# VH-VL binders against Sulfurtransferase Alvin_2599 (rhd_2599), part 3

Target 1, 107 residues: Sulfurtransferase Alvin_2599 (rhd_2599), of Allochromatium vinosum (d3rpb9)
Amino acid sequence: MVNEIDSESLSQRLADTEDVLLVDIRTPAEIAQGMIPDALQLPMHLIPIRMSEIPKDRDVVIYCRSGARSYQACAYLMQQGYGRVLNLRGGIIAWARHGLPIVAPEG

## First folded at step 15 (VH-VL)

Design p2 (from g1 with light chain S29N)
Fold by OpenDDE, look of step 16:
Structure p2 (fold): chain C 107 residues (1-107), chain A 120 residues (1-120), chain B 106 residues (1-106)
Amino acid sequence: as target 1 above (107 residues)
Amino acid sequence: QVQLVQSGAEVKKPGESLKVSCKASGYTFTSYYMHWVRQAPGQGLEWMGIINPSGGSTYYAQKFQGRVTMTRDTSTSTVYMELSSLRSEDTAVYYCARDFYGSGSEGDYWGQGTLVTVSS
Amino acid sequence: SYVLTQPSSVSVAPGQTATISCGGHNIGNYYVHWYQQRPGQSPVLVIYYDSDRPSGIPERFSGSNSGNTATLTISGTQAMDEADYYCYAWDSSTYVFGGGTKLTVL
């Protein structure tokens, strides 16, 4: 079973300056509309070949639009030995609904 | 304009190896992932593997694990796919395909295909 | 292994709407892409990320993906649209093509 974290809990952890890596697996077009600050952009279909960019020794929160795709990504990573990955429940939709910060990507 | 030009057709015997090349032009070679896909005569598409822009990382389909090797040469903007221990079932048209990630609305691009026939 | 299921063939009259399905367990939780392959030619990406259309692809091509079915829709089908169509997706382990659908324009 995939571990999940909600928007409020994630926001609190980030505010407490915990060492959490955010991974955005959405499409470039989706990301262009807004992203969670400081998230690593890693398209879902490239996870197998870019997996080495995801640490195993720290908490990693993976998110997508609604949480459905990122759930599958987390499941895959867990099978690959990642024991500290979490799915952002509700995705960036829930994040935005709670009034949490969204920024335009750089570039 | 983006172009992927593959090497010519080959005839192989069982047990031999094939190595298909895919020369890229018209874009930043080191910015895109490359896929290899094959298609047996009259059959559907079959994904073989992917190689990252630098060539330092690959991911292969389990079916070909241990038998396929993908490499790329930045100096010549060429990607290679080698398949060993060939069997008659490896008879197919082999395609290189640039991943659409990084291309925006441009989509992906495919080579013209390379027919490899494996026959005793 | 994950399997994407497509109908073997679909037939439409010119000007009518063609619909090609791609079935897979919880396929809506993955991004689905569609390729067109005319006889003797290399595949061409016509839809990616479920519903995005590459530049140069006619607006009559559209895609959707939810639940257990992804769908390619071709409105106002033309003779030139006669081809094989493949759905394609990463299934959380590998990349998978559907079996392909031969679209015939009557």
Scores: ipSAE 0.874, ipTM 0.946, lowest interface PAE 0.6, mean pLDDT 95
Fold by OpenDDE, look of step 15:
Structure p2 (fold): chain C 107 residues (1-107), chain A 120 residues (1-120), chain B 106 residues (1-106)
Amino acid sequence: as target 1 above (107 residues)
Amino acid sequence: QVQLVQSGAEVKKPGESLKVSCKASGYTFTSYYMHWVRQAPGQGLEWMGIINPSGGSTYYAQKFQGRVTMTRDTSTSTVYMELSSLRSEDTAVYYCARDFYGSGSEGDYWGQGTLVTVSS
Amino acid sequence: SYVLTQPSSVSVAPGQTATISCGGHNIGNYYVHWYQQRPGQSPVLVIYYDSDRPSGIPERFSGSNSGNTATLTISGTQAMDEADYYCYAWDSSTYVFGGGTKLTVL
């Protein structure tokens, strides 16, 4: 079973500490519309070849538009030995609905 | 213009190895992932593996694990795919394909294909 | 292993709409891409990330993906659209092509 975290809990945690890595697995076009600040951009289909960029020794929150795709990504990573990955429940949609910050991507 | 030019057709015997090359031009070679896909005569497409822009990481289909090796040569803008312990069922057209990630709305590009025939 | 299921063939009259399905368990939770392959030619990407269209691909090509089915739709089908079409996706284990669909324009 994939562990999940909601937007309010994530926001509170980010305010308290900096030990959480955010990973955005959405498409470049989606990200261009706005992203959660300081998230690592990692397209879903490249996870197998880029997962070395995801640490195993800290909590990692993976998110997509609604939480459905990121749930699958978390499941895969758990099978690959990642025990500290969390799915953002409701995705960036829920994040935005709660009025939490969204920024334009750099570059 | 983007071009992927592959090496010529080959005839192999069972147990031998093949090595197909894919020379890229018309774009920043070190910015794109490269896939290898094959197609047996009259059959569908079969994904073999992917190599990252630097060549330092690869991910192969389970079917070919231990038998396939993908490499890159930045100095010549060439990607290689080697398949060992060849069998008759390895007879196919082998394609290199540039991943669409990084290309925006450009899409991806494919080589012209390399026919490899494996027969005793 | 994960399987993407396509109809073996689809026929359409010129000017009509062709629909090609790609079935897979929870395929809507992954991005699906579509390739066109004409006889003796290399595949060409016609749809990526479910519904995005590469530059140069006619607007009559569109895609959708939800639940257990991804769909490629070709409106106003033309003779030049006759080809094999393959869906393609990563399913959290490997990259998989569908079996392919032969589209015939009558």
Scores: ipSAE 0.879, ipTM 0.948, lowest interface PAE 0.5, mean pLDDT 95
Fold by OpenDDE, fold request of step 22:
Structure p2 (fold): chain C 107 residues (1-107), chain A 120 residues (1-120), chain B 106 residues (1-106)
Amino acid sequence: as target 1 above (107 residues)
Amino acid sequence: QVQLVQSGAEVKKPGESLKVSCKASGYTFTSYYMHWVRQAPGQGLEWMGIINPSGGSTYYAQKFQGRVTMTRDTSTSTVYMELSSLRSEDTAVYYCARDFYGSGSEGDYWGQGTLVTVSS
Amino acid sequence: SYVLTQPSSVSVAPGQTATISCGGHNIGNYYVHWYQQRPGQSPVLVIYYDSDRPSGIPERFSGSNSGNTATLTISGTQAMDEADYYCYAWDSSTYVFGGGTKLTVL
């Protein structure tokens, strides 16, 4: 089963520590509309070839628009030996709904 | 103008290896992933693998694991796909295709295809 | 192995709307892309990331993806749209093409 974290819990955790990597698996077009600050952009269709960029020794929160795609991504990564990945429940939609910060991507 | 120009048709015997080249131009070569896809005569498309922009990482379809090798030569802006231990079933048109990631709204680009015929 | 299921063929009259389905278990939880291949030509990306349209692709091409079905829709179908269409996706295992759909414009 995929572990999940909600927006408020993630926000609190990010405020307390910097030991969490955010991974945005959404499309460039979606990201252009706004992203969670400091998230690594890693489109879903490139996960197999880029997953080495995801650390195994720290917690990683993967998110998408609603949490559905990122759930599948987490499931895959878990099968690949990533035991510390979490799915952002509700995705960036839930994040935004809670009034949490969203920024424009750089470049 | 983005172009992917592939090497010419080849005829191979079973057990031999093929190596198809894909020369890229018209864009930053080291910025895009490249896929290889093949199509047997009268059949559908079959994904073979992907190589990252630097050439340092690849991901192959399980069907071709141990038999396929994808490489890049930055100096010549060329991507290569080698398939060993050829069988008659490997007869197909082989395509290189630049991944759409990083292209904005441009989409992807495909080579013209390379026919490889494997026959005794 | 994951399978993307497409109808083998779809026929439409010119000006009519063509709909090509791509079925897969929970395919809506992945991004689906669509390729057009005319006879003797290389495939051309017509829809990517479910519904995005590359520049140069006519607006009559659109895509959607939810549940167990991705759909390519071609409104106002023209003779030049006659081709094979393939859905394509990564499904948490590998990259896979559908079996392809031959679209005939009558």
Scores: ipSAE 0.928, ipTM 0.960, lowest interface PAE 0.5, mean pLDDT 96
Fold by ESMFold2, fold request of step 22:
Structure p2 (fold): chain C 107 residues (1-107), chain A 120 residues (1-120), chain B 106 residues (1-106)
Amino acid sequence: as target 1 above (107 residues)
Amino acid sequence: QVQLVQSGAEVKKPGESLKVSCKASGYTFTSYYMHWVRQAPGQGLEWMGIINPSGGSTYYAQKFQGRVTMTRDTSTSTVYMELSSLRSEDTAVYYCARDFYGSGSEGDYWGQGTLVTVSS
Amino acid sequence: SYVLTQPSSVSVAPGQTATISCGGHNIGNYYVHWYQQRPGQSPVLVIYYDSDRPSGIPERFSGSNSGNTATLTISGTQAMDEADYYCYAWDSSTYVFGGGTKLTVL
């Protein structure tokens, strides 16, 4: 079962300075329109070759536009031994609806 | 003026290994992932694996795990794919292809293909 | 399933709209890319990330992806569009190409 977190809970954990890594699996064109601050940009199709960049000993929140693709990414990563991955429920759309920070990408 | 130039056609015997080179030019070699894809005569495309030329990490299709090795030489901007324990069904055109991530709107680039024939 | 299913062939008259399907279980939860391959040539990317068009690909090429089906659409089909077309995706197991569709423009 894929573990999930909603936007409000994630925002609270970040405000509490918890050790959480954000991963944005969207396309460069989507990210160019805005991303969650400090997220690692890791496009979905490169997850198999880049998954070593994702720590296994920290909570990792993976997000996409709506949460559907990132749910699949989380399921794959769990099969690969990543027990601390969480899907952001509702993706960046839900995050934006809550008025939470959206920033320009790094690069 | 991005180019991927592959080594020439080869004829191999069953049980031997093949090794195809793919020389890149016209871009920063270590900034883009490289795929290998093959196509048997009259058949469709089959993905084999991917390499990160920066650092040399790889990920292979399960079908080829244990038989395929992908390497690179950053001094010559060249990626290599080696397939061991060849069988007749390994007869194919082998392609290298630069991944589209990081290319903006350019898409991807493919080598010209290398025919490897495994016979007798 | 990890199989991307395409029809073996599609025929269309010049100027008509061609549609090429790519079936896969929940394929709408993944990004689908499309390649054109003319005989004796290397593949050319015509659509990536479901619907984005690389520079140099005519605007008559478009893509969509939802549910269990991704679709490549070629409007105003030209004789030069005659080729094999492959869908391609990472499907939570491997990178996979569909079996290919021969587009004939009659």
Scores: ipSAE 0.749, ipTM 0.922, lowest interface PAE 1.4, mean pLDDT 93
Fold by ESMFold2, fold request of step 22:
Structure p2 (fold): chain C 107 residues (1-107), chain A 120 residues (1-120), chain B 106 residues (1-106)
Amino acid sequence: as target 1 above (107 residues)
Amino acid sequence: QVQLVQSGAEVKKPGESLKVSCKASGYTFTSYYMHWVRQAPGQGLEWMGIINPSGGSTYYAQKFQGRVTMTRDTSTSTVYMELSSLRSEDTAVYYCARDFYGSGSEGDYWGQGTLVTVSS
Amino acid sequence: SYVLTQPSSVSVAPGQTATISCGGHNIGNYYVHWYQQRPGQSPVLVIYYDSDRPSGIPERFSGSNSGNTATLTISGTQAMDEADYYCYAWDSSTYVFGGGTKLTVL
């Protein structure tokens, strides 16, 4: 079963300065239009070779546009022993609907 | 511009190993992932694995796990693919291909292919 | 999710729209990429990330992906579009190519 977190809960955890890593699995073209602050940019098709960049000892929130692709990514990572991954329910669309911060990609 | 030049065709016997080189030029070698893909005569494309030339990390298709080794030499900008315990069904054209991530709108680039024939 | 299913062939007249399907369970939850391969040549990426087109690929090439089907669409099909076409994806188990579709332009 994939664990999920909604935008309001994630926003609160970030406001409380919790040690949470965000991972954006969208394409470079999507990210260029805006991303959640401080997210690791890790395109979905490279997850198998790049999953060692995702820590197993921290909470990790994975997001995409709507939450559908990131749900699949979370399921895969859980099978690979990543027990602390969470899917952002509704993706960056839901995040944006709540008026939460969107920034330009770093660099 | 960007070029991937592979080693020449080879003829092998069952039980031997093949090793194909793929020399990259025209870009920063360590900034892009490299795939290996093969195509048996008259057949479709088959993915074999991917290497990150920056650190040498790899991920292999399950079918080839234990038989395939992908390596790189950053001083010569060359990726290698070695397949051991060859069988006649390993006869194929072997391609290296640069992943499209990080290329902006350029897409990917493929080597010219290397025919390896495993006979009898 | 181990198999991406493509029709073995598609035929269209010049100027018509060609549609090549790629079937996979929940493939719409993954990114699909498309390759063109002419006889004796290396594959060429024509669509990646479902619908993005590399520089130099004509605008008549487009892609979509939803549900269980990804689709490569070639509008205004020309004789030079005659080739084999492969879909390609990471499907949460492995990277797979479809079986390929021979596009014939009559």
Scores: ipSAE 0.779, ipTM 0.925, lowest interface PAE 1.0, mean pLDDT 93

Design p2 (from g1 with light chain S29N)
Fold by OpenDDE, fold request of step 22:
Structure p2 (fold): chain C 107 residues (1-107), chain A 120 residues (1-120), chain B 106 residues (1-106)
Amino acid sequence: as target 1 above (107 residues)
Amino acid sequence: QVQLVQSGAEVKKPGESLKVSCKASGYTFTSYYMHWVRQAPGQGLEWMGIINPSGGSTYYAQKFQGRVTMTRDTSTSTVYMELSSLRSEDTAVYYCARDFYGSGSEGDYWGQGTLVTVSS
Amino acid sequence: SYVLTQPSSVSVAPGQTATISCGGHNIGNYYVHWYQQRPGQSPVLVIYYDSDRPSGIPERFSGSNSGNTATLTISGTQAMDEADYYCYAWDSSTYVFGGGTKLTVL
C-alpha cells in the first residue's frame, strides 16, 4: 500500500524541515497554471528514466492534480526500491483548497 | 524546422546486428528525450526504448533488454539504436521519435522510418 | 504485461463524429496519447496528455481519459481523417501502444 500525506500535514512538515523533496508529476500545461513552491517537475511518463533524480535516503512527496496519478507513481517507485515516497492525498486541488501557497513556475 | 532524418533501409541475416541512425536538426538537440518505436509489416506500433537528452541514461522495453543499445552523439546531433542477435521477427520499420516533453505545444516529431529486413 | 485495447475498426460518414476507445485497467490514472498514421507515413501525434492538442492539429480532434477508458473523438470527420489511430501510455510498467484502430470514412 502507498503511504499518503494530507495537505495540512505536508505544509506543517515543510515549515519544520527542508529535508523533504516535493515532486510534481503533472503536465507542463498544468504546472503553468501554478505549482507548489520548490517542487521538482518530473512528468509521469518520464519517471522510469529520471528516477535517479529521486533520492532514496530522504522523504519524497509526489503529487498530481487530485492524487490519483501520483498514487500510481508512488506504487511504481515503491516497486523500484523507493521506500520513502508518499502520495499527496487530494493532490494540488486539496492543497489549494486549504489556502496553501501556489506559485507560478520559473519558466 | 524540426527534422529527424534516419539512415537507409538495411537487409540483415539472423544473428547479425542492425544500427539505425537518426540525425536531428532544427532544435536544441540536448534538450529532448528520444524514443525508438518499430512496426512490423501490417502490424501495430511497438515501443522499444527511450534515451535522455545527454545520452547518459536509457530505459528499454523488457522485450529488448540485453539486445538493444541506444546512444547519442552530441557533436553530430545523432541518435543511434543498435539491435543485436537479429531474428526474422525483427523485420520492421524502425522510427525515432522526439518526446513531446519540453516542446510546448509542438508535440513530438518522428523520423521517416528505416526498414530493416531480416531473412536467411 | 499491460494491455491497451482498441477496436479493430471504426466507420463513420463524412461530417459525423468518430469515437475511438482505448481500454486499460485504471488507465484514467495515467496519461494517454494518440497517434494518427496514414498508409506509408510516419505516425503523427494528435492528442497528448489525455486532451492536449499539438499545434497544427485541427480542433475537431479531442481526447478524454477516465476510469478504464481513454477516448479519441473526431467531430465533423473528413476524408483526410481516414487512418490508423493508436493510443499510447506509460502505465507504471512500460510504454505501451494499443493495437490500433482503422478509421474508415464512408
Scores: ipSAE 0.928, ipTM 0.959, lowest interface PAE 0.5, mean pLDDT 96
Fold by ESMFold2, look of step 15:
Structure p2 (fold): chain C 107 residues (1-107), chain A 120 residues (1-120), chain B 106 residues (1-106)
Amino acid sequence: as target 1 above (107 residues)
Amino acid sequence: QVQLVQSGAEVKKPGESLKVSCKASGYTFTSYYMHWVRQAPGQGLEWMGIINPSGGSTYYAQKFQGRVTMTRDTSTSTVYMELSSLRSEDTAVYYCARDFYGSGSEGDYWGQGTLVTVSS
Amino acid sequence: SYVLTQPSSVSVAPGQTATISCGGHNIGNYYVHWYQQRPGQSPVLVIYYDSDRPSGIPERFSGSNSGNTATLTISGTQAMDEADYYCYAWDSSTYVFGGGTKLTVL
């Protein structure tokens, strides 16, 4: 029931400059070790109070380390009326395995 | 020092409302989320809701939807929790707690608690 | 309706290791946090994000979370560790505390 996208497909959509928003739900300590460029930093435990920061009118890709926690986050957001959320399959681990960009949160 | 100082103990009757204040000091008030948690006598902790002081947005536990209101006053760095239509089961110590997000490794901070007794 | 199940009590001798469990369906797919509460006092966060320790919490406190169980571990248990311990998580529907575990150091 959760829609998913793999790393290669997401990378292609970003390369085509599609209007896709990324959300990183990991902890600050995990993000400090690297994140996907331009992702909104929104820790999982704050999703209920911060979900208004997530648009409903465009595609949003949510990721965590492996895809397991972000799968749960997507399921919750879909129940809250967010019909365009996608789980990044395999999380940032799969993203990094494909050699895709990882940046520091300060740049 | 971060401090959360709550209003004093209260005695209420069923059907009344309670309003507990939580005054924050020692940090940038609008940069941190605030939770409310209660504990009935001899019981465990029960989460009630969360407020973002910067915009005033809230999220409440379903059990309290329709009875709870959380507000803040940024000029006094104070959050409030109001619970209406009180029942004897609402007798508890009520805590405010600053969320740990944004604190680095400091963790969270809790107020001293406010005992509210609902009795006839 | 998501329930975090804790044992009601755990007893250990001083210097031994205490383990306190927090059971929940697929709790490993969420972050678990742990609170200590001494009688008459406000709770204190001792572990957050499954395994991170706030500054000022002794390193004898540690946490883990996988599958259906999160665990708080206190090694070298001291008399001052006697308290109630609560696990806490957002479970994709609500924020929930476990029922609490009374740790006794005999």
Scores: ipSAE 0.815, ipTM 0.935, lowest interface PAE 0.9, mean pLDDT 94
Fold by ESMFold2, fold request of step 22:
Structure p2 (fold): chain C 107 residues (1-107), chain A 120 residues (1-120), chain B 106 residues (1-106)
Amino acid sequence: as target 1 above (107 residues)
Amino acid sequence: QVQLVQSGAEVKKPGESLKVSCKASGYTFTSYYMHWVRQAPGQGLEWMGIINPSGGSTYYAQKFQGRVTMTRDTSTSTVYMELSSLRSEDTAVYYCARDFYGSGSEGDYWGQGTLVTVSS
Amino acid sequence: SYVLTQPSSVSVAPGQTATISCGGHNIGNYYVHWYQQRPGQSPVLVIYYDSDRPSGIPERFSGSNSGNTATLTISGTQAMDEADYYCYAWDSSTYVFGGGTKLTVL
């Protein structure tokens, strides 16, 4: 079963400076239009070869546009032994609708 | 100008190994992932695996695990694909292809293909 | 799902719109890419990330992906579009090509 977290709960954990890694699996074109601050940019199609960049010993929130693709990514990562991944419910769309921070991608 | 130039056609016997080279030019070799894809005569495309030339990490299709090895040489900007324990059904054109991630709007690039014939 | 299903062939008159389907369970939750391959030639990427077009690919090529079906659409088809077309995706199990569709312009 994929564990999920909503935008408000994630926002509170980030505001409390909790050690949570965000992973944005969207395309470069989507990210160019804005992303959640400090997220690791890791396109979905490269997850199998880049999953070693995702820690197993921290909470990791995976997000995409709506939460559908990131749900599939979380399911795959759980099969690969990543027990602390969470899907951001509703993706960056829900995040933006709650008025939460969106930033330009770093270089 | 990006180019991927592969080694020439080969004829092999069952049980032997093949090793195809793919020499990259016109770009920063270690900045892009490389795929290997094959195509049996008259058939469709079949994905074999991917290598990160930076560091040499790989991910293989399950069908080829235990038989395929992908390596690279950063000093010559060359990737290699080795397939062992050849069978007649391994007869195919083998392609290297640079992944489109990191290319902006360029898309991907493919080598010219290498025909390997395995006959018993 | 491990299989991407394409029709074996599609025929279209010049100037008409061709559509090529790629079926897969929940394929809309993954990114689909499309390749064109002419006889004796290497594949050429024509659509990636569902709907993005590489530089140099005519704007009459477009893509969509939702539910269980991704679609490559070629409007205003020309004789030069005659080729085999493959969909391609990572499907949370493996990277997989569809079986290919021969587009005939006649």
Scores: ipSAE 0.777, ipTM 0.928, lowest interface PAE 1.1, mean pLDDT 93
Fold by OpenDDE, look of step 21:
Parts: structure tokens; C-alpha cells; sequence
Structure p2 (fold): chain C 107 residues (1-107), chain A 120 residues (1-120), chain B 106 residues (1-106)
């Protein structure tokens, strides 16, 4: 089963300066409308060929629009030996609903 | 204008190897992933693998693992796909296709295809 | 292995709406793309990321994806739309094409 983290818990961990990598697997068009600060942009379909960019020795939170796609991504990574990946429950939709910061991506 | 020009048709015997080339032009070669897809006569599309922009990483369909090798040459803007231990069922048109990631609304681009016939 | 299921053929009269389905377990949790292939030609991307349309593709082409079915819709179908259509997705392990659908414009 995929481990999940909610928006408030994630926000708290980030505020505590915990070493967590955020991975945004949404489309470029979605990301252009706003993203969670400092997230790595990694399209879902490129995960198999870009897995080396995802560390195994730190917590990794993967998110999409609503949490459905990122759940599948987490499941795949777990099968690939990633034991510290978490799905952002509710995705960026829930994140925004809680009033948490969203920024424009770097050009 | 983006163009992918593939090598010409080939006739092979079982047990031999094929190597198809795909020369790219009209865009930044080192910015895009490249796929290889094949299509047997009268059949559907079958994904074979993907190679990253630098050529340092590949990911192949399980069906072809151990038998397929994808490479790229930046100096000539060419991607290669080699398939070994050929069988009659490897008879197909082989396509290179630039991944649409990074292209925005431009979409992807396909080569014209390379027919490879494997027969005794 | 993950399988994308398409009808083998769909027929439509000129000017009418054609609908091509692509079935897969929880396919809505993946991005689906659609390719058009006319006889003797290379495939052409007509829809990507479920519903986005590449530049140059007519507005009569649209896509949706939810639950267990992705759908390609062609409104005001024209003779030039006669072709094979393939759905395509990454299923968290490999890339998979549907079996293809032959669209005939009567």
C-alpha cells in the first residue's frame, strides 16, 4: 500500500526544514498555472528513465492535481525499491484549498 | 521545420541484427527524448523503448530487453536502434518518434518508417 | 500486463460525430494520448494528456478520460478523418498502445 501525507502535515514538515524532496508529475500546462515551491518537475511518463534523479535515502513526496496519478507513480517507485516515497493526498487541489503557497514556475 | 529521416529498407535473415538510424533536424537535438515504435504488416503499433536527450539513459519494453540497444550521436544528430537475434516476427516498419514533452503544443514528430523484412 | 481495449472498427456518416473508446482498468489515473494513422503514412498525434490538442489539429477533435474509459470524439466527421486511431498511455511500467480502431466515413 502507498503511504500518503496530507497538505497540512507536509506544510509542517517543510516549515520544520525537514529534508523532503517534492516531485511534481503534472503536465507542463498544469505546472504553468502554479506549482508547490521548489518541486522537481518530472512528468509521470518519464519516471522510468529519470528514476536516478529521485533519491532513495530521503523522503520524497510525489503530487499531481488530485492525488490519483501520483498514487500510481508512488506504487511503481515502491516496486522499484523506493521505500520512502509518499503521495500527497488530495494533490495540489487540496494544497491550494488549505491556503498553502503556490508559485509560478521558473521560466 | 522538424524532420526525422530514417535509413532505408532492409532485408535480414533469422539470427542477424538490424540497425536503423534516425537523423533529426530543425530543432535542438539534445533537448528531446526519442522513442522507437514498430508495426508489423497489417498490425497495430508496438512500443519498443525510449532514450533520453543525452543518450546516457534508456528504458526498453520488457519484450525486447537483452535484444535491443538504443544509442544517439550528438555530433550527427542521429539516433540508432539495434535489434539482435532477429526472427520472422520482427518483420515490421520501425519508426523513430520524438517525445512531445518539451514541445508544448507542437506535438510529436515521427520518422517516415523503415521496413525490415526477416526471412529465410 | 496492462491492456488498452479499443473497438476494432467504427463507422460514421459525413458530418456526424464519431466516438472511439479506449478501455483500461483505472485508465483515468493515467494520461492518454491518441494517434491517427492514415493508410501508408506515419502516425500523427491528435490528442495528448487526455484532452490537449496539438497545433494544427482541427478543433473537431477532442478527448476525455475518466474512470475506466478514455474517449476520442470527432465532431463533424470528414472524409479525410478516415484512418486508424490508437490510444496510448504509460501504465506505470511500460508504454502501451491500444489495438487500434479503423474509422470508416461512409
Amino acid sequence: as target 1 above (107 residues)
Amino acid sequence: QVQLVQSGAEVKKPGESLKVSCKASGYTFTSYYMHWVRQAPGQGLEWMGIINPSGGSTYYAQKFQGRVTMTRDTSTSTVYMELSSLRSEDTAVYYCARDFYGSGSEGDYWGQGTLVTVSS
Amino acid sequence: SYVLTQPSSVSVAPGQTATISCGGHNIGNYYVHWYQQRPGQSPVLVIYYDSDRPSGIPERFSGSNSGNTATLTISGTQAMDEADYYCYAWDSSTYVFGGGTKLTVL
Scores: ipSAE 0.872, ipTM 0.946, lowest interface PAE 0.6, mean pLDDT 95
Fold by ESMFold2, look of step 16:
Structure p2 (fold): chain C 107 residues (1-107), chain A 120 residues (1-120), chain B 106 residues (1-106)
Amino acid sequence: as target 1 above (107 residues)
Amino acid sequence: QVQLVQSGAEVKKPGESLKVSCKASGYTFTSYYMHWVRQAPGQGLEWMGIINPSGGSTYYAQKFQGRVTMTRDTSTSTVYMELSSLRSEDTAVYYCARDFYGSGSEGDYWGQGTLVTVSS
Amino acid sequence: SYVLTQPSSVSVAPGQTATISCGGHNIGNYYVHWYQQRPGQSPVLVIYYDSDRPSGIPERFSGSNSGNTATLTISGTQAMDEADYYCYAWDSSTYVFGGGTKLTVL
C-alpha cells in the first residue's frame, strides 16, 4: 500500500536536481542531532493540522528514524488524497549508514 | 509567565450554544498551536480539536464536526471554542491547552478550565 | 476508531514502583504522551514523545513505547503521585486519550 524509496535512489534523484520535497517527522530533539538537507520539519503529531503544507502535485519523501513511523504517516496521507508520498525505507539511520549528507537543522 | 486564562462558568439550556474564551499571555501567541479538551463530571479527558492561531486553520474531532467552531483574535491573543446545539451530555469542564511543540523542554500549558452546565 | 486501553486503577505501596499501561495496536509506531491530573486540577504533561520528560518533572517518571504497549513508570512512588494518569496519542485517525488510570498510594 505505501510506496517506498531507498536512500541511494533518493540520493540519486536529489543529485539529478529532481523537484522532490523531503519531510522530517521526528521530534525536535532528534532533529537537533542532524537532519537530511532541506527537509521540511513537520512533527508527526501535527500532521493533521499541517498537512496542507505538503503538496499533492509533487513527489514527497517522508522519513523518520527507522521508517516505521513515517510508514504510518504515508498511509494516513494517502487516505487524505496525497497520492505521491513515499516512505524513506530505513529512515535517517539507513541514510547515515550509506554515508549520505546530514546537516544541522535550519529554523 | 505563560498563562492561559479562560472565561467563567456558564449555565445553558439544551439547544443553545456555548462560547468559551482562552486568553494567552507571556509568549508569542501565533507561534504555538492550541488544543481544546473537555472532561464530563467524573469522566476522562476528551479531545475536541486544535487551532493554529497564525492562520486560523483548524482540525476537529469527528464527534464534534458540524457543532464545534474554533476561532482566534490575534489582537487580543485569545482563542475561542463554540459548541452549538447543546445537550445535557455536553455538561463538562472545557480546557484550552497550548501544544508542546516549539517549547523546548517546557512541555505544555493548560487553562484553568471552564465549567459549562447544560440543564433544562 | 482507535482505542487506548488503560487499567482503571493501580495501587502501590509508598516507595515501590508503579507501572501504568496504555494498549493500542502498533502504538509503538506512534508517539505517546502522558498526563497527570491531581484532584481538582488541570492536567500536567509528565512524559511526551514516548520517553521525554519536561523540565520540572521528577526523574522518577519515565516512559517507554514498543509493540502494542506504552508504559508510564513511576519509581519511588510518593503520596503526592496519587492522581489520574492518561495516555494520549495521534493514532492516524484522531487524537485520543486513554480512559485514565487512578493511581492509589497505600
Scores: ipSAE 0.800, ipTM 0.933, lowest interface PAE 1.0, mean pLDDT 94

